# Designs tried in a protein design chat: VH-VL binders against Large ribosomal subunit protein uL10m (mRpL10). Part 1

All scores and structures are predictions.

Target 1, 224 residues: Large ribosomal subunit protein uL10m (mRpL10), of Drosophila melanogaster (Fruit fly) (q9vpl3)
Amino acid sequence: RGKINIQRPKAPHYERARVVAVTQPKYPELPKAKSCFKTRAERTQQQQENPYNEIIAREVRNWLDHSRLVAFFHLSSITADDIFRVRVQLHKQNLHLKSYGSKIIEQAVKNTRYEAIVPLFHSNHCIVFSPDPEKTAALLRIVRRVPQMVLLGGIVEETMLSRNQLVAYAQMPGLHAVQAQLVQTLSQAPGHLIQQLQAHQNSFVQVLDVHAKNQMNEETPKST
Positions, changes and structure headers below are counted from each chain's first letter, unless a header gives other numbers; antibody chains aren't numbered by Kabat.
F, E and O stand for the ipSAE by ESMFold2-Fast, ESMFold2 and OpenDDE, each averaged over both directions (binder to target, target to binder). V2 = 0.75 x the mean of E and O + 0.25 x the DockQ between their complexes.
[cut] stands for letters that were removed.
The coordinates of atoms that the task and the answers printed are left out; those that the model quotes come from them. Centres of patches stay.

## First folded at step 1 (VH-VL; framework fv_cemiplimab)

Design c1 (at its last look DockQ between E and O 0.05; V2 from the best seeds 0.00; counts 0 for: pae E 13.9 > 2, placed apart)
Fold by OpenDDE, look of step 1:
Structure c1 (fold): chain C 224 residues (1-224), chain A 122 residues (1-122), chain B 107 residues (1-107)
Amino acid sequence: as target 1 above (224 residues)
Amino acid sequence: EVQLLESGGVLVQPGGSLRLSCAASGFTFSSYAMTWVRQAPGKGLEWVSGISGSGGSTYFADSVKGRFTISRDNSKNTLYLQMNSLKGEDTAVYYCAKDQGWFGELYAFDIWGQGTLVTVSS
Amino acid sequence: DIQMTQSPSSLSASVGDSITITCRASQSISSYLNWYQQKPGKAPNLLIYAASSLQSGVPSRFSGSGSGTDFTLTIRTLQPEDFATYYCQQSYSTPLTFGPGTVVDFR
């Protein structure tokens, strides 16, 4: 009984070989994984009139309209993993990191008060949205640790702010603290306000008294 | 085409005053911060002053602070640098440059004029 | 004020060479660094902004890297038109400051 050479199996009979050849599952050539690295040019070209662009544009508008804090960042050589980490950190603070194509942004802000931001999106950018402007300090704290995120500026309470202005804003006491200070200042000033109000009244009364005295002196007939 | 054209560079005596102008064309002038950078003969670049797009914010190098004033007329697309109390050290080619337009504070200057020569000499 | 330094102050290279210029800040400037090229008698041109972003119209042979205090400009396959002076500039805080420049000459 000839030792079946498992390492070099005898070629099957011609007929069997034909059947095996025909029955071999033709696995579709796995599309060569087009390297997901679409060149910027390819990404820009694919951003053609995708019916979904309008939907995304509406989303962007919605974020802009409902956010009291919007921050714009340039991304400098940042990895997807880094972005993810930052996104998680921001999310914990109710800060929402989003990235959109330039065309989408252009469509979203066309004929709106936000049109001025379009030039910011000619390169790799991301946007952070928040409904809470008090989170500006938290945002800046988080992104300070991410040198690849370059703060460009933002919108706070519908006002466009530069980077420095955002930093300054973040250092300001909260609205409630400011209000409390205002109330304290106002509460301390009642004496001065009353004095100022009384001073004007007193001045007016003095002027009237002088006028009345002058009229009385003119009416005293010189008794010749 | 985006263009910047400086003018006003002349010979001035120490202690004198001079006003430089930079005429901008080819872009929305008010949307971009502008800057002045100078270069002394045979030396490197020195930032002098910057102004935001709206003109609301101005910045100065310590070397010119209190002596120079930066302003802009957005209706005329013109940037100005008023230079007072000029010193010999102020002798340089003065460039106006346009910022990339990132809220006026990144100060990456993507367009430059050809420069105007200011000479301060007794 | 943030002080900027560059190294080397000058270098000689040949066409086709790859060269690297370094820039250092006296303190961390994150990625707020720009690179300029200046040819003799001409105004500077922006090459790189935000440490690594290539300015539009600039050849891809130019690249920037770095963050914090240390930055590099790399020119791959040096061309005849690349012989110039290169400056780094920080935009992290005012006053803006330039490096002293690096002169790239023909060998």
Scores: ipSAE 0.523, ipTM 0.754, lowest interface PAE 1.3, mean pLDDT 86
Fold by ESMFold2, look of step 1:
Structure c1 (fold): chain C 224 residues (1-224), chain A 122 residues (1-122), chain B 107 residues (1-107)
Amino acid sequence: as target 1 above (224 residues)
Amino acid sequence: EVQLLESGGVLVQPGGSLRLSCAASGFTFSSYAMTWVRQAPGKGLEWVSGISGSGGSTYFADSVKGRFTISRDNSKNTLYLQMNSLKGEDTAVYYCAKDQGWFGELYAFDIWGQGTLVTVSS
Amino acid sequence: DIQMTQSPSSLSASVGDSITITCRASQSISSYLNWYQQKPGKAPNLLIYAASSLQSGVPSRFSGSGSGTDFTLTIRTLQPEDFATYYCQQSYSTPLTFGPGTVVDFR
């Protein structure tokens, strides 16, 4: 009657409350909805969701601020097992798969130059964040095996790229050469390391800036 | 609007060489992987070779590895298949096809050319 | 290499029939299966990609299903233009492979 665990403790993950499961199904028959996974805030839909939405929006801003690679995907119908396997493979490459509601994304990017991304979240979606822009090719290789994830575009080094620009960026061999040059710099005598890293880093940033701006300009006329 | 036009198919003797071309128009050629698929007379489809949008990755069927080379010139919107050491079993209609995946990798072929006939006869 | 098989190798049907063609992969290919239609003397046409996604411009009487190793193409209310050869094709890994084809012929 007045058991405290009835009110306070909650098991937020569905399907976890079952004490025994039928061993009959070898492949889970999870329902596939238009949205494959949601944030906790979206599922509660309570009167307090506005304050909770702001907490989640801060999380999104933090990811955007600290990620040098951000990729946006449309997500069609996919099982929970399949998306979990994709998340694991992405995580091995320091790529972090997340999903947020469109209202939360709008709150997160309000008064920023990223407001333009909000329309990408009108449909079922997911986002991949990474501090490593050199992992763009690895990201596309992994997602290639997941036809349910459709690339919409991304952000590399704070420059917004269309899907065509991001694909072209991932295929440029110059990024691999810059990475190799950094390794060569680290193998040189320690007395010159700081000087070489500064020069190498500036060259890498300039290549990315020129490439990203060139690809973004080429895509802009096509959007007309 | 989107078109692929193959050319270069002719009669050639066994051991000979031939280069096929595929001219592309109506899309951003460098953004899409391209492939060659062949069909021997009265037979089914056989994938031959594919190339990524940038040209950085190339792929081949086991039956043609070491004999065929695939390349592209993105400035001319043209795909090539260089066929060396031709055998009778290479006789087929060769189709050029565009991949619809925008990753620059092979996925599904949405646009096909009309095909060009290569005959290897001794 | 991933081997693809199709069943049946041929079938006869009448306009208005519903038919089913099956395709099997020698190992799991997830949902990376495509279906193509080819008429004599013509290039193939993409019908279905990713196992169940209908290509734009393809009539809704075509549908695809399956994942893993077993896949099905269904044509409901067969029309005269549907008499053709149908191929499945995996795009999970290179070398890409086609099934041997299924001829759908007029009864």
Scores: ipSAE 0.005, ipTM 0.450, lowest interface PAE 13.9, mean pLDDT 75
ESMFold2 (binder alone), look of step 1: mean pLDDT 94; pTM 0.961

## First folded at step 3 (VH-VL; framework fv_cemiplimab)

Design c2 (from c1 with heavy chain S57Y, light chain T94Y; at its last look DockQ between E and O 0.02; V2 from the best seeds 0.00; counts 0 for: pae E 13.3 > 2, placed apart)
Fold by OpenDDE, look of step 3:
Structure c2 (fold): chain C 224 residues (1-224), chain A 122 residues (1-122), chain B 107 residues (1-107)
Amino acid sequence: as target 1 above (224 residues)
Amino acid sequence: EVQLLESGGVLVQPGGSLRLSCAASGFTFSSYAMTWVRQAPGKGLEWVSGISGSGGYTYFADSVKGRFTISRDNSKNTLYLQMNSLKGEDTAVYYCAKDQGWFGELYAFDIWGQGTLVTVSS
Amino acid sequence: DIQMTQSPSSLSASVGDSITITCRASQSISSYLNWYQQKPGKAPNLLIYAASSLQSGVPSRFSGSGSGTDFTLTIRTLQPEDFATYYCQQSYSYPLTFGPGTVVDFR
């Protein structure tokens, strides 16, 4: 049994490589925020105008830091009762609906990797937090029934996603499901894969043969 | 100043009815969920009932479900608890409390009244 | 219903001491836990919300921590006014439920 070289793993089989390539999550490029490296000292010198706001800002930071799923919503003409109802539904799924003032959000995310979200909070908004990114589908299912909640975007696994990307993410089979599918595909008899690979090769050969025949026919001078 | 003032606590016989009131001042009453919490003498706190800001949603503890009704008049900044079929176990100081967040966000109660004593005894 | 427990039921301490009270939920409540202080004959006061957020006006000697099922309230440098009963409360789901309380008295 050849020593598995951990430093230079052999390239996976072509089929496996294809599956891995297709199943690799496409993460949007993280915004290069230059300001992420400000020292703790620089953060502390900002005179907190309102001690209360600072406390709430810390809360927001805590939620952001401990959440693997964050979704931002605009609220359009939603009643307190409707929000309350949605909150209860979300709680049952370990989804935490919060609402903060724009100034608080700005303060909370200032000089952090989350600073790019500030423009999302110019209007009535709410945030949903979750420690589980797999709850994205559940979140979207619940919110779909609440037209007053408009998805603006989110953060999944520290990556900022657009609305469309978040929806796409929710539609992706869970890692385990993908793994199971991979195992099933790999367990499927080498015969079917060989047939599909051969089919493509045969098709190419056929096309090449047709092309070669056509070239031969063009080279036969019509002996007039 | 934000203030809650409970009233209506009296001695009643078992099977009797009583209506408690809570007058709110110093905040936008309709924007906050409200709750009733009771405390039997020498015992801990027990959540009784909650109502959303608009009054559209109500919640009850199992111990009072079907017997108690919670309501509010936002025009009068007043919360109510209608208690029917009262039992000895309902003897307690009843507190009204304000939810901390808008829209019932935190289910934390940041402002409490001083409470009103309800005694159910034969 | 979510059941809340507290430990200890009572503790004696001196001024200047640091004390810790624990609260446990029968199931995960994430960070939906609040802490209240109640003095004899008075209404409860909110100390901590969302497990670790300090309520406005509450001294910084109070702190909350924990998530899931296990939570703690810590009072650093206990003051004379801190002798009271402390309650945890879950806000994860209805019905809302309180812990049985912890009495902090003078040694």
Scores: ipSAE 0.011, ipTM 0.510, lowest interface PAE 9.8, mean pLDDT 84
Fold by ESMFold2, look of step 3:
Structure c2 (fold): chain C 224 residues (1-224), chain A 122 residues (1-122), chain B 107 residues (1-107)
Amino acid sequence: as target 1 above (224 residues)
Amino acid sequence: EVQLLESGGVLVQPGGSLRLSCAASGFTFSSYAMTWVRQAPGKGLEWVSGISGSGGYTYFADSVKGRFTISRDNSKNTLYLQMNSLKGEDTAVYYCAKDQGWFGELYAFDIWGQGTLVTVSS
Amino acid sequence: DIQMTQSPSSLSASVGDSITITCRASQSISSYLNWYQQKPGKAPNLLIYAASSLQSGVPSRFSGSGSGTDFTLTIRTLQPEDFATYYCQQSYSYPLTFGPGTVVDFR
């Protein structure tokens, strides 16, 4: 964890982020005192004015701003007990498992360079955030035992990486200067990555959607 | 059973070339960084070269840089060391070794081959 | 390059002794320090990684400590199979470097 150029370390944000992440507010239930007969204007106004979406979108922006590692996963059907165990294992490594609706993700990243990630969240998904990019190998080690979580790609040091690039980043030795150099050199070729992602983005999302819907229909051929 | 088996060590004249192989079995080869370490007769261990699990990144000691090339074929579970412009100082037992860290996080070598002797002499 | 030194270069000990080997790096390497054991005609064996973490299958009489530049390997209740050469190795930066070794001989 040695980094040069930092003569006096600031208090890490991760301690504050851990407290916030562990203590999630519960939304109050609305009373059912009003009549069920509402005008079209009232229904539209109520749906357009959803302050909880903006609070959650700010949470997503805060995680993105303070995380040096972000990993995106497709999430297949998984029991509540299994996902809880995975969340605990990840939390021990300062890796924070979250899931948000695609509408909230779109709201959080609009007018940013990250707008391209929104289609990844059309189906069931989860996101792992961490301030520690060196934890990428630990993340992939834990997720290897969870076949319901399929890596789609990630962000390291504000650079978008494909699945293969993120795996390659995780396979670097624990030599900090080399890892920093690799991320810098990968970012020098963003055009080919973006071009490949844009060309296959619709096809890749469609494959994931067909796979997810096939499992929901409970008709899956046995693998050969 | 996890194994690494080196081969290819032989007597070579100065200026010659030699290719060492390391056959791996019993583990998911592509998930681990691999390395070559050498030991001259009566001397200590010297790191020679390393390669990432995907094969995309390679590293060399200054004493061999420009003369040696490291590669791997993940479909054959085999690690290679191509040694060119050999010198007398390259005489050593050459070991291949596997990083313990899944995804290369530790660079601590938990599995070693038995070694293959390379002798550079005229 | 990070140079590694070891002390002592050799020592004599009896079965049942407790011994300590030190390793020193020319600059801070945090906790990126590994220890290996090597017997004549054999490949090295990993004992300790990340300065203090015991490798699976290694007896608990082996322990490691240290951070920064100074590290120690301790063997409690020396056994006949522990007579060997011990190397430290840093994995903090390229090139990876080993210490010169410490020979542990029977007294």
Scores: ipSAE 0.005, ipTM 0.452, lowest interface PAE 13.3, mean pLDDT 75
ESMFold2 (binder alone), look of step 3: mean pLDDT 93; pTM 0.953

Design c3 (from c1 with heavy chain S31Y G101L; at its last look DockQ between E and O 0.02; V2 from the best seeds 0.00; counts 0 for: pae E 16.2 > 2, placed apart)
Fold by OpenDDE, look of step 3:
Structure c3 (fold): chain C 224 residues (1-224), chain A 122 residues (1-122), chain B 107 residues (1-107)
Amino acid sequence: as target 1 above (224 residues)
Amino acid sequence: EVQLLESGGVLVQPGGSLRLSCAASGFTFSYYAMTWVRQAPGKGLEWVSGISGSGGSTYFADSVKGRFTISRDNSKNTLYLQMNSLKGEDTAVYYCAKDQLWFGELYAFDIWGQGTLVTVSS
Amino acid sequence: DIQMTQSPSSLSASVGDSITITCRASQSISSYLNWYQQKPGKAPNLLIYAASSLQSGVPSRFSGSGSGTDFTLTIRTLQPEDFATYYCQQSYSTPLTFGPGTVVDFR
């Protein structure tokens, strides 16, 4: 029984070759992955009023309403793989990276305080949501390593912040730390204030005592 | 239609003062930061100054710092550049431009005016 | 201040050619780079923002790439209307700075 050469399989008999040729599943050419980057034109055309868009718009509203940290990024020549990697990193920090179409965003923010963000979504953008504003520093740390994610600005505690303001915010000691410091400072202040108030009172009393003593000394007639 | 129209460019003597205006139309003026960019004859583009949408933040190039003031009247949709102590080096076409973003920082300028010529000469 | 440089300062090309302009920053600016086109006697027009994003209305023959310090503008199949001066601009930090420009003229 001749060693089946697995490296150079003998061409099958003509009849078998015919059967194999006919039974070869014509896998539809995987649609050439139309570069997921549908041209802007293709993206705009397919935005048929999909009832699903309303559902997604509601989701976006929900994220906006429940997030204390919202960051807006432009995506510059980023691959799907890169996005996935970043998403995983962000998720570990309870940061949620989402991407939505411009029409969805428009529907989501219509007649809301967020209506001004609509122009941001004319290109490839993503949004990072977090319920915790203290995660701003973590967010910035992660995205710093991803030059394809361009920070445009964000919303922290319902306040719109620029990129620089977000960076500054991330560098600030946590609100609790600041509050603790304030409490400590305030707790130490009464002692100093009391001392200063008492010091002024004591100095005043001393001045008054000196004045009283001087007046008593002037009123003692030298009984010559 | 989104439009910016600069005005106020004239001939002035060195040491003189001039105020440029930029009238904006076709967009919500107060939402966008605005900038002045100048171009000397036959030279490249030079950023001069920027102002946030609210007017709360202003930015200047070192070459004009202390001499120029940028302001805006959002009720009139007008941007201003007050130029004091003008020098020959300030001779340029001055463009007003709209920032693409509204986050208060200057990013990219998507709409430009046609420019106004400022000539500083003795 | 961040210094911007461009190469070449000028180039001559023919209609249908593909050309490449480079822009370099003195320090890393991530992707905070914009490209403008200026025709003689006209105001600049924004072509590309954030290093690689095409501005609305700009033909697809324009493309931008790069991050950090080195950036490239490519024009494929040069058209007669593309003969102009091109400027890069950083928006990473103030003061904003432009490159010196690249003049694209007819061969």
Scores: ipSAE 0.588, ipTM 0.791, lowest interface PAE 1.1, mean pLDDT 86
Fold by ESMFold2, look of step 3:
Structure c3 (fold): chain C 224 residues (1-224), chain A 122 residues (1-122), chain B 107 residues (1-107)
Amino acid sequence: as target 1 above (224 residues)
Amino acid sequence: EVQLLESGGVLVQPGGSLRLSCAASGFTFSYYAMTWVRQAPGKGLEWVSGISGSGGSTYFADSVKGRFTISRDNSKNTLYLQMNSLKGEDTAVYYCAKDQLWFGELYAFDIWGQGTLVTVSS
Amino acid sequence: DIQMTQSPSSLSASVGDSITITCRASQSISSYLNWYQQKPGKAPNLLIYAASSLQSGVPSRFSGSGSGTDFTLTIRTLQPEDFATYYCQQSYSTPLTFGPGTVVDFR
């Protein structure tokens, strides 16, 4: 649809914008900032049994199944130029920035262990996928200079990790040091591995729920 | 060999201060939360305090809040318990223990030290 | 604070017996319950975590069950090394709390 046109904001806004810029109070937010990174699902009235929605849900499922690193972010207002620059930086490291509507995410994770992540996609978000879990440190280095992207947590090697766990993972030494740590951990218990998976999964789900709730509350009632 | 070795337990007067140390070896110390648990002579176990692997989060039992502080030095693989305003009821064997959960917080304690005795008596 | 209770406070048993120790939390703790064994003059030893998961190196004669507020530790075919004090402990929330202990004595 031809509703999005850069020329329209210029023409009707020209003289008003000059006067407003001189006299207006500075508020922390402009309406246009919320339109950045709008998904196709948010623009479309029909979503559920649209064949394009199913194709996109399969895409999400394929990314989840083939990525050894998945990171979830809350996305504050950001310009299209700034997000494009971040996407290019990430892409150079084999890190792939995506965003999807909550309905599509629900379709993609239905009947999977990842259903608990759905609430994170009811607000502004983005996801980074990568086949390379060793790129976690590069991801964190890039996004630390992007305050608009707030890390919520992630998935590494099919294990859900909290924000702090993902940061700690990024600081781990090289491959053989990781292998040695896993061997030491397994020698403690066969049940120790089950405990780690259960606790990580439960903790990650609880942290994601708290972060999503806190972000929605902080976005609406409180200034930052 | 994974080991925890407590030290610093001595006789101290009521109102005094004491710092306990726990030296860790045989594992990557910074990956694991640590805790202090005490046991008065002839009594059961009482959790005292815990600290996350990074040291960023600390937790205390109500009986010691405001009097004890917990810290760690990950470069020295050492856990500390600073005990101030000591009372007779603080007399106990103090154990340090390692959390089992890789990158977790105070889930289950799989490795324990031998304990160090703190006696608070006039 | 979550109060933990144990029953019985003590029991006498013979080698080969099967015993059960119960633990109750003052509020739901899901499955965040651990069991420890302690012998006199020694540090505690982790037996069971997450209510029912055996720690590495713990014999299969130990088992745990329960969720919510009520939990049990079962030791079948009691061995001489099993005469000790047993503690339950919740890790649901801080402050972490232990039960008062159950002493298992050899008759």
Scores: ipSAE 0.000, ipTM 0.420, lowest interface PAE 16.2, mean pLDDT 75
ESMFold2 (binder alone), look of step 3: mean pLDDT 94; pTM 0.957

